# Ledger of designs, part 29: VHH binders against q330m9

Target 1, 357 residues: q330m9
Amino acid sequence: AEQEPKELLEMSTDTERLLEENDLRPLWEVEKDFGNQFGGFEADIWKWEDIQASIDAIERDVPIADLPPGFQRRVAVPVNTGYRNAISNTIYVGVQTVSPGETAPAHRHGANALRFTIDGSEDMKTVVAGEEFPMRDNDLITTPQWEWHDHVNDGDETAAWLDVLDLPLVLDSLNARNTFENHELDRQPVTKSQGYWESQYGRARPFEDTKEDGIPGPFEGNCAATPPYRFSWKDTLQTLRQRAENDDPDPHDGYSLSYVNPATGQPPLFPTMSFRAQLLQEETDPHFHNAVDAYFVIEGEGATHVGDDVLEWSERDIFVIPPDEIHHHDPDGEAILLGMTDRPVFEAFNFYAEAEP
Below, E stands for the ipSAE of ESMFold2; O stands for the ipSAE of OpenDDE; V2 stands for 0.75 times the mean of E and O plus 0.25 times the DockQ between their complexes.

## First folded at step 13 (VHH; framework vhh_gefurulimab)

Design p06 (at its last look DockQ between E and O 0.01; V2 from the best seeds 0.00; counts 0 for: loop charge H3 +3, total charge +5 (limit +4), pae E 18.7 > 2, placed apart)
Fold by OpenDDE, look of step 13:
Structure p06 (fold): chain B 357 residues (1-357), chain A 122 residues (1-122)
Amino acid sequence: as target 1 above (357 residues)
Amino acid sequence: EVQLVESGGGLVKPGGSLRLSCAASGFTFSSYAAAWFRQAPGKEREFVSAISSGGSTTYADSVKGRFTISRDNAKNSLYLQMNSLRAEDTAVYYCARTYTYKSGKTVKFDYWGQGTLVTVSS
């Protein structure tokens, strides 16, 4: 907790000048300014009705062909009032649509990404690292850093999904550049049969070491890479139901399943982001932590208490809980949430902290 | 590969005692919280006892004063000493790698053993 100094010590004009001339600041001034780079981060909620209206309006006003090369993607982006580029300074969430017959052209970037399908079909494909992944409702598909990916809708209905990326962390919080490349083709070559990546990183996998060379591209690090992978909702839900029927709930998160890194079998899914499916059947206990929690409502309705605020949510709503705010969930009946958090970033550096009030 | 293997189950008379063991491999058990659960025939799995990484223990009300959870770091093992056993203690007992919440209400778990059967019968 940043101790705001009660009173700024007054310095002489000479001292102030000396500091300024040498690009120096006193500690108490710097300390006061730390944590305020992006303004006030607030709890907030985006209702599906508003999101849908917005994305439809974008689709109406902006033909995909009129978008800049490499950015032929129509996305409504929830933005926090204090941080206007994304839902938080660490996590980007967008609602993307692709109309029948449209293609979002192939590109790759240094940011990690995943898609959570809101409205999908067998004929809607996200092509990642040479494999066509069908996007069925509530499927979660990873798009690891520096892997080619494009989206093709060969169906009769508009596809919609969540784009979740760690863009804010890289571009704003760390003030780095996002390595980006457009493919020469609008559509990448399909070089893998469906199910290939699952066969490499599923529960049953070859005995041979199939570990391809570390992190693709120019990136280096200490974390295990995330492979392209499709988590089917059918399987996830089945497992979640088994948990609810046979195990005790987490007092804060309910019956929770982590989308684990298939390569390690452990969370986090990405080095920068963790994802979980949460089944809530009763009010959860309050807690707080220094990580950000973002949520997508998969099923059900309820409310999340954040400090003195109450976020009332229903299906397909998106809401965010800022760090260090006491919070708990209160479902009306049964609800299922997709939880998204930057907790792994803190854990990687021994900075994660959680407590009960 | 993370693995938990329970042992020590068997047939015992009411009032008797058993000691269950859980051997961990693929990770350092002492770095994690651990718990015992049990599942009786036709019943749901229920919490029995947990021990935090720091050594704090918690017990279900039904076993409090009769069961003792402990660990041996050198052996990378978890134990459950069960005394004054009752017919209602009959179940398959499972050990799990867990995180014990401060509230003590519930434990988070990620790995389970295969279980060991405890039968309490006259």
Scores: ipSAE 0.000, ipTM 0.191, lowest interface PAE 16.1, mean pLDDT 90
Fold by ESMFold2, look of step 13:
Structure p06 (fold): chain B 357 residues (1-357), chain A 122 residues (1-122)
Amino acid sequence: as target 1 above (357 residues)
Amino acid sequence: EVQLVESGGGLVKPGGSLRLSCAASGFTFSSYAAAWFRQAPGKEREFVSAISSGGSTTYADSVKGRFTISRDNAKNSLYLQMNSLRAEDTAVYYCARTYTYKSGKTVKFDYWGQGTLVTVSS
């Protein structure tokens, strides 16, 4: 914790007026205010039962077609006490639904996004960069920056999924714009057969002279672009089980897999956020770090201890661990979590830190 | 539906003991923290004790050393063993659940039982 400056120092009223008149503040007043712009982020949890009830109410009251242009997405957003627009000051998590016959219209924007399917079907699709991606339960599908994407439900049941974006970092913390464009068509043309984007990475693949290079749209940067891609739950779970059978667990995270950028074969999936699937079979050892961890419970139940708080979770709950809080997980039997973190931001600036108590 | 049903209240002399039970149903009890609260006539409801899913316990200062909270997840039950009872312990006792357990903070308890009356009288 930072040491408070001596707040009882007196300046003459003439000095105070001169500073104020010139839009200047003394350093010790400025230093005292740093780090308090957003309030204190807290460990917190959103129970699926409460999320489900809220989504059902929104679905009854707000058809997607009734939403204004540019906002035609029906989403319930977990918000932290310390930051009222998102789960943290860097990571946005939302629970989106699309009912039978609805289309969330095609658009593109500068922010990277992913969709983690909660209730899906073969007839519920995210269409990204010309390919239809069926949204099957627990699949992770990327909708990367400046790629056209729309969500279409040609099935008989409402679909639901988790949206994860770095919007709070970009819009509020960096005060930048999320460049945005609506497509002329609600459903983009399907120009690629299913499996096209997967075929470009991570298996026998076309010779590299057919790969797209560079960062799409008006954006520039030093990190490899994230492609459209689906990480199937079937393959992810199979790999987790192989790790559990053959490897030692990490003392803090259990058996984990990183959802890597397919183009590099390495984390992070996005320049600003990393994602993991974590299989927990036993209580983990405590640690703390300066990055935020957010979690979605894929399977099972248990608790996470965060400082003096205990977050009791079960399947489909969402919870968040603020920076610098000592924490550990205590599953009841076996559990699988989706982990989400802004750790890549800290690593890019050489100030990621982690320790044990 | 989520239900919490308290039992075991009654009349007891000062210095005596009682054991309260709370039967939980309609949810995965083992995934939640649970707590006891009490409300004396004319007073605000007050915290008594809490227990996490993993068995960590906290107590109000007024009951430390006299009351013991426990849970049996296999039976979906929460217990409060009350020893060395005093007249000031007279109250309706409620069990409640929460998914967040925050020491020293106002926490949201989203489901409550109907209560069981404990009377400590000479």
Scores: ipSAE 0.000, ipTM 0.220, lowest interface PAE 18.7, mean pLDDT 85
ESMFold2 (binder alone), look of step 13: mean pLDDT 85; pTM 0.857

## First folded at step 14 (VHH)

Design q01 (framework vhh_7zox_3; at its last look DockQ between E and O 0.01; V2 from the best seeds 0.00; counts 0 for: pae E 26.1 > 2, placed apart)
Fold by OpenDDE, look of step 14:
Structure q01 (fold): chain B 357 residues (1-357), chain A 125 residues (1-125)
Amino acid sequence: as target 1 above (357 residues)
Amino acid sequence: DVQLVESGGGLVQPGGSLRLSCVASGFTFSSYAMGWVRQAPGKGLEWVSAISSGGSTGYADSVKGRFAISRDNAKNTLYLQMNRLKPEDTAVYYCARTYTYKSNSGEKTVKFDYAGQGTQVTVSS
């Protein structure tokens, strides 16, 4: 019977008292507590039917004007059992809706954010850093840290999208304070023409003029900043299809296309989060890693095996895979997933680890 | 391709014992929960037992205390030791790659995605 270290080491009452009085603990006790700050991280899936029912109910019951300042946003938030406030300790995912004629007021925060459009149109806009970005279906739009952003629905249908933020990383895992500011106006001034930000990071760039390589706001760091940017699904899908037709799949991820930082041309999109469109045509090989994988099902259906569990997913479902769990995907036909991961956080510090069982 | 091949079935008297074996191929055996299901004449499939990749075992109430599931990962083999067999245990027994399905309500159910061709177990005097 492997005696727990506690049974092997007895300290005197005086020693215990001394440690307690000085807010000290012995290593063998502390070691057991590392990694256990949260109640558990479980593989889980949120079905679209339930998400939609929930967000519709919120929309019905809660006028946007009655929501607290800065949080005038109707969002259904998938929460993992161990955290209660987000899908993981590093990544926040929410399903937000904006009804016709509504505006989510302008604000900015230190957290990085992006929007992945579920139900969009040309008349649905997210305004970021002075530019109006149309939110078309499956468009991915960045909302970089400390950039003013608001959402406006001038259409006749309800807009819906994924909010993805690294908020839990900062506020929960790092236990830092939220850097947040409300704009004096509900809508920020539009100061850039449509396509401006894209023009800064295209193949042809004003190389000499655009190197404003600075991190917006009061923040400092060593990572490349993420600019405001809209990734068109049309273009993304086209590229993804080209890859599926011409390249070999990754054994674990299938045909994966990374959303790269437009400024660098490389992953990760954000210093804290990487995103990819993942096309699956066949069962993938099992692997595990210490990073979190969250997924949104763009199209198709299938299942993901996680340990001894199976998550059966369909279109617009959200599911999450905890770290260090053996997992693989089993699509029923062709499926496309939006993959979201905190892998860059680990890589930044040489902590990423991946293996096959 | 996933393959599961059962063996060890046969005719036995009530109170007798049998040991079923299942050889798996076409997947990483050690990474999957495995189990046994059975189908009696005129009945549907019934879960009998399962063993997780980690070695945790579960049994249907009808076989608890009489059946024992085990695995040898080095041999990619699943076993079912059946003791104190009863006539009601008569069925085709299938080796299955199993998984736990979590419903929206949080309820866990054992399911399977692959099964073998089965082996006949007949308990009769």
Scores: ipSAE 0.016, ipTM 0.391, lowest interface PAE 7.0, mean pLDDT 91
Fold by ESMFold2, look of step 14:
Structure q01 (fold): chain B 357 residues (1-357), chain A 125 residues (1-125)
Amino acid sequence: as target 1 above (357 residues)
Amino acid sequence: DVQLVESGGGLVQPGGSLRLSCVASGFTFSSYAMGWVRQAPGKGLEWVSAISSGGSTGYADSVKGRFAISRDNAKNTLYLQMNRLKPEDTAVYYCARTYTYKSNSGEKTVKFDYAGQGTQVTVSS
């Protein structure tokens, strides 16, 4: 019988001490540790009623002004049992609320972020790069890397939305600092009329402006920067319905729309994450891939099978599918999901893989 | 209530070592960055070291290579191992719940929202 290489090698205590003293490890020990840095990643689901109850408890106990500077935002964060800081090792999802009269103060950071509105109103706004963006139900608003953003509720009802960031990828997987700055004012100056950022994309513009903008802040790269932008739910839903009336569904994803980078007209929305709206009307075929999928249920109810697990979901639930797990969706009638994935990272490395059982 | 309780200070000769501890309560310790801030007599507060919730560490230039920050999330405890102590390290050391931001000029500033009562470290022959 053949034994493991480490088990056959009996290093002296002097050799072990010499290696440890010099911060060196033999390859055969290092090799065994690769792939287990975060302790695994599991399929899981967070029910909206539990999320809401938890946020309400935080609001009761912790006024937003008492939270740490730079984190004066009331957020409940779905965390995976194998990784206690986020829903996955690459994607952070949080449910944030802002009550009447509250402001989540202006800041900016290197991580890319977007807001998907759950409970919004005309007087609840995300202010990004000088423009006020009203947060209406199921709108998706980008707050891209190094753009100033704050959240202001001048209405009379509490607002709620989904935060989605590449923060775990940046901080924990790459071990990089998320460059971060608080604005000197809680509310940034409003320097753009509403509609400014939308008007810059998908329309004719001066010849000089058809070139890709530079990367904001101290960062450099070779991917197009994502601009501040609002994808209205009304337009998104209308387009999704047009697909359902005119196209065949994808066997795995149903009828889907990608939230593309407006500057390129192409996915991904961020260099690190892609997003889609998916209309499911029938049980999908099983498949698996090496990227993470996370979901927010926009409308409807159903189940997703992940290996031997069954995740039963309804409106506003959040669930996650780990890499390499065979999965498929089974809606009860019709459902619409927001899909979130780190697939762009895998594609950038020519590493994305997908298969069917 | 947020509470931070430091211990481990004392009188030590130059070149000596001390290990500071800070036990935290009243918040989810593992979710916050933590750090050490010190105040020498007649001086303002000086950032010493910080450790993020994810374990990333930073040090002031004056202590880099001599001090080591660590945390034990199971015990809600922050540590500072202080080696090769110098007289200029004499200060009250405060455990703090911290954060760091970078201004548009690139300058990093460590801020905190809560600090403990402090523990005196005196380095004298």
Scores: ipSAE 0.000, ipTM 0.092, lowest interface PAE 26.1, mean pLDDT 84
ESMFold2 (binder alone), look of step 14: mean pLDDT 80; pTM 0.793

Design q02 (framework vhh_gefurulimab; at its last look DockQ between E and O 0.59; V2 from the best seeds 0.00; counts 0 for: pae E 14.2 > 2)
Fold by ESMFold2, look of step 14:
Structure q02 (fold): chain B 357 residues (1-357), chain A 128 residues (1-128)
Amino acid sequence: as target 1 above (357 residues)
Amino acid sequence: EVQLVESGGGLVKPGGSLRLSCAASGFTFSSYAAAWFRQAPGKEREFVSAISSGGSTTYADSVKGRFTISRDNAKNSLYLQMNSLRAEDTAVYYCARTYTYKTRTGSETTSTVKFDYWGQGTLVTVSS
């Protein structure tokens, strides 16, 4: 039988020098390197006990006020083997703390961000677009693209929350480095009473025929896509319980709801990321998709199977599922997860894909 | 209830072939890796071959090139095609469910292979 010809590509040293001297590479070397810029993206888990111990150590050693300008936020950041700065190539997750009497100074940036409260109080506020938002446990609060925000702890206990940002996408992929600004004041002026931003997106709300009702973005064009808003955990949990009582669960995700964009009433919450609260009462069916899923455990315990790996999780653990990995969840009784995904990016490019094994 | 049932064992001459089957029930077979082990009389149980949920295969040196592991997830079945059989292949062959237990301690991730369910075994005898 005929053997396949051997393709042995060898360039002379002179040819390699000529290419290098002119900042050129042959296609077959470029083609081989695509998709290998970083190491392999792995399924992984960060246990709350380790996160808490690390935060406690940082708290003892480095008060926020002693950090350099632009870094005056105490954050422990889960990092994946394949990426040095984040849990994935598109999603950044961090656990931020602010101690009593501290202020994380006001700034704004082009990246989308939200805060999911882990340990909060009525006297711990994130201040966004002139309104103080008290941070209660398991509330989700958006900090819109290019709007001033600061974090102020007037209470007597250290507060903690989950930061979720599209920072790797915006800074590393889109190279949007000039979309950051420090406010002249550490604490922005409070110009709105509490509840103002929520009232703008109620079923009964102000309406202006002759004005744009969005927040101006950092660039000429349309307003920022996502407004300041607080999703209360009480309402979120009640909605999950209504779904569990009245609806069939999704075979892969359980009883879920989406944190929708308040301005449109539709997902995604941000152009780049979607978020779900997912109530799991039974083992789910396996599936895979080309978007990343990251999770924070709101309540309960269980395991997630990712390929041949098993990630065992409990309350406040953080874990990540790479693209194209077959996975399913197996809760121990009931569990509630916060799901985070870059699926909107894939949908915007018309190439989201999902399948069962 | 998780069950694994082997079949296809029997008597065969040296140089012959057999195909073993393992029928899985009571769990989502496609989500787990699976393996074959064997135990000859008077010897310890030894690894023969494994196949991941995604189809990647591993073989013991003593069977490499002669045995082929495969799976049919639609039929919840694991197979072992054994060719060029030798007298030293005589053993009871066991099907096992396996997965990798992944833990993190600080910056280091450790993987441990677990075998949580085993079949009853099927006897293969290779004799002239």
Scores: ipSAE 0.000, ipTM 0.307, lowest interface PAE 14.2, mean pLDDT 84
Fold by OpenDDE, look of step 14:
Structure q02 (fold): chain B 357 residues (1-357), chain A 128 residues (1-128)
Amino acid sequence: as target 1 above (357 residues)
Amino acid sequence: EVQLVESGGGLVKPGGSLRLSCAASGFTFSSYAAAWFRQAPGKEREFVSAISSGGSTTYADSVKGRFTISRDNAKNSLYLQMNSLRAEDTAVYYCARTYTYKTRTGSETTSTVKFDYWGQGTLVTVSS
């Protein structure tokens, strides 16, 4: 219920002066500013056609070598109107490309990062923590905080993927500085054989030697660290299909498969972000929550109702649902979405809330 | 099953008033935008008024200042108060659940109003 603007309580000039002189404000004035530090967060959609055209144009116009140090990444970034730098105040999503023979130089940062491969191949690698991870289509690869990472395309086609980071959470919402370091080399040394990190967190894993303990870098916290890991789409899809064939769907999210932290075997994948593959076959029931949902369309087409609006999406589109908006999905046939949410941030502090209309 | 049922139509003299009702079932009406449409004999269906889920209202120019759209959440109903009725207001009035399709074209968002459910309509006749 849009509370009618409460009549501005008039204070005496003396009182106003006193408050101003002491950098004090009355509660009723301050209350109005809460929740309004950022501009309007709106439901929105970015079409792949536009994204692709944009990133292609960037590739055409900007050699990777001409980009500033630390930002030698060609990325098209969906930006929400209220923020201008990211899709939300907690989650950053970008579409990055690396052309054949190119390297995105090695660096590391405090932010958590994830890559979801849109166009990949065996010869396209993201090197994380000394291991070369192949980037096959729809593979999801973690780049944990403070792990060295670079991207190399030894293939003959342009590599493309989603960059997903919690940069806005740290740098904007929490107003902290970026912890960032460039590697002395463009490419980090490969010190691990392929499959090393997976072997640490498989069904059979070293019991005593598993690097399960500690947060990389100068960081401290109470959350389980996320290791470098590649989630194979082949395996993910197989599991997702099994779920669709044998289990009941969630009324809001359909057949959802969470990308769990390999170290814990449980969500969230990152302390700040959860990811899920959602297979939708039918219209879902409406709900709302105070967390943000961002989506990448892996397969299929459909629409998402958000408030009074409807976002029609197709393959490789990106769309975002603001907090506290009633929403549900309406796939046209079968669709698979990558869901990205900042829900874990809320849960960590007992602030997550969800309800049905 | 989603259903909308209009009522309140009838014969009224010019200058008179009517209140139309639309009862919704099978869904929570307040969670959706809603609209009134009307179709006069031999004419196309035309927009009359809309109310968003948030309560924002819109009116066609032809009815602005005379008609008022409102909602009762407890009754899961939509209303159209029609005052100063004119002969040209004679039509079958329909309520609809509506939504706005949003798409992006470059840096611009385009909005298109759509609907998914309609009532059967109620006849309003304004005649001397």
Scores: ipSAE 0.361, ipTM 0.744, lowest interface PAE 1.2, mean pLDDT 92
ESMFold2 (binder alone), look of step 14: mean pLDDT 78; pTM 0.775

Design q03 (framework vhh_gefurulimab; at its last look DockQ between E and O 0.48; V2 from the best seeds 0.00; counts 0 for: pae E 12.4 > 2)
Fold by OpenDDE, look of step 14:
Structure q03 (fold): chain B 357 residues (1-357), chain A 124 residues (1-124)
Amino acid sequence: as target 1 above (357 residues)
Amino acid sequence: EVQLVESGGGLVKPGGSLRLSCAASGFTFSSYAAAWFRQAPGKEREFVSAISSGGSTTYADSVKGRFTISRDNAKNSLYLQMNSLRAEDTAVYYCARTYTYKSGKEKTVTFDYWGQGTLVTVSS
């Protein structure tokens, strides 16, 4: 609700000068600036056709080797009007491509990252923490903070995936720096066999060697760390289908499956971001919350009503719902969405709020 | 069933005032943007004013400063206060529910429900 302009109280020139000279402001003036440090956050949608055209153009014009160190990655980044660098002030989403024979060189950073494969193959690998993860279509792979990671395409087709990071939260909202390091090599050494990390967090786990589940790197905190992990779409989809066949849908989110932290077995996947696969078969009921929802359309088509807007989405589209906007989904048939949210940030501090109109 | 019903139209002298009402049923009006349109005899329907669900208002240049759009959520109603009426304001006035369709860079304002209209006649 747009707050009516509050009548400005007039103070004497002397009082104004006194406040100014001492870097002080009255509360009623300061109050107006709260919540207005960023520009307008609008519901918006990016069509795959446009994204693809853009990233193809980048690929054409910019050899990966010509990119600056640490940023040797070709990515088309959806940017919201109010946030010129990301889809929101808490979540970054990009569409990255790696051409056949190319390597995105190894680096690590404090930010949490996730890869969701759009176009993949067995020969496309993201190497994380010494293991080569194949990037098959719709696989979700974690790149935890301070874990070395690089991307290699040994296939004959261009690989594409979503990069999802909490960069805006750290760099913009918290006004901090992203700790970053380049590896001395373009490719990190492969020190783990394929399936190693999965074996650490499967149903059958090594019980005796309680690996001190510490936070990698120089970081400290109270949240459970996220391990390197590949969520197979095959398995995820199977589980999602089981849910759709046997359980009741959430009135707002349909049949949702959370990507849980493998270490804890519970959401959120990251301390700062939660991810879910959502299967929609019917129109959902409206609700609103103070968290941001970003979506990638895995399958299907439909529309999402957000405030006064209707976002028409189809396969591989990206769209975002601002906080506190009444919204609901209206799929045309069956659709599957990847939901991305900063809800965990709010929950961590007892700030999350959700309601129905 | 979604329905919009306009009322408040009538005969008024130049310089006079009228208040139009639009009562909504079948949906919560405050959750939607709404707009007033008018159609004069022999002319095309034209935009008059709009209000977003958040309360932001827009006016056609021809009515700016004279007309005020508002809503009452408790009554699930939209209003158009018309002051300093002119002969050229004579028209059938319609209220509509509106939303903005977004598909990438393509944006289209749509109106999915309309009222039956109410006649405003400004004559000496």
Scores: ipSAE 0.603, ipTM 0.816, lowest interface PAE 0.5, mean pLDDT 93
Fold by ESMFold2, look of step 14:
Structure q03 (fold): chain B 357 residues (1-357), chain A 124 residues (1-124)
Amino acid sequence: as target 1 above (357 residues)
Amino acid sequence: EVQLVESGGGLVKPGGSLRLSCAASGFTFSSYAAAWFRQAPGKEREFVSAISSGGSTTYADSVKGRFTISRDNAKNSLYLQMNSLRAEDTAVYYCARTYTYKSGKEKTVTFDYWGQGTLVTVSS
């Protein structure tokens, strides 16, 4: 029962002119325009075969070394129709490749990032904060705020992975810059043995009385910093299977695991984004919420119903669910999804809302 | 098993009213759009009205202003309020489950399950 304010309220042309001349707008026009800074945010899907063909073309034509400074990453970026820089106005997803012998040079920046490995090997490494992390299929590796990171392929096959960053939140939604610095070396020095960062957060772990400031770089905040960390797929899958054998699924998300911040043992993984692995064995119940959900299909196939849309997905497809859309998942047998969400932003403002139809 | 069952048809005089119902079972009705179609004797089935899962409505030009589609998700039911009926409205009325199928770049509205129909006769 909402009518447009202009249709209900008529102002003289002199009043309209006076407002415009003074860069003023009546509230009822301003309220009509809120929420329309972007086009439409649509439910959408990017099929792996189309992504693969596109990144193969980029890889053929564009060596990493030929890219300009600060952009020396070969990435194909899923973009939403309503926001042409990323999958949403808060979450950036990209598919990056590094060919044999290439290095994506070391840099650091204010935006948080993680890498979810699609095609990896023991000789393809993400190096972050002095440790080499081999990129094994379906591992999740954090390259968090202000930590040096580079990507090095000493293997004989092209590697590919999913990048997920909170960059659209910073650059577009908050209209700020992403603080950025190139390392003087393309490959940062390796100063930690493999397993160092993981060892810092085990059940038995170092105790340190002399901790420095907890948030790297020029940044301040109330959330614990996210450390460099690798979540192995082997452990994640094992835990999902244990849950499936012993627990009841969530009606909306199936058997869900959060990739928690290892330093706190709690979600979210980053202050701005949280991530989950979801094992689906049956059709889920519908719900809606005001945070965006994006998904990468780790295993299996199925469909996700979003309002009147049906997104049919299979392994390695990427899809996105707009805020406030009623949705549910219908796997064809069993499927595993990587879920990505800006829910932590809403929770930080006491603004998160979720309901069932 | 997906099932749609129409009811409420009958004989009415021109200018009269009827309310059709469609009971849905075997699926999550609230997650789908739904539509009414009709088929007059000797004619092809034609679109009458649709309602999205979120409540947005669409009407064929021939019925706009006279027919009102609605849904009650708690009762898994779809309705068609038919007012100012005309002889041309005589038909078997069907309800259908509807969704938009996306296959890469292609977007297609799909009607995958239909009811058995309910007869509406408008005559003097």
Scores: ipSAE 0.000, ipTM 0.363, lowest interface PAE 12.4, mean pLDDT 86
ESMFold2 (binder alone), look of step 14: mean pLDDT 81; pTM 0.808

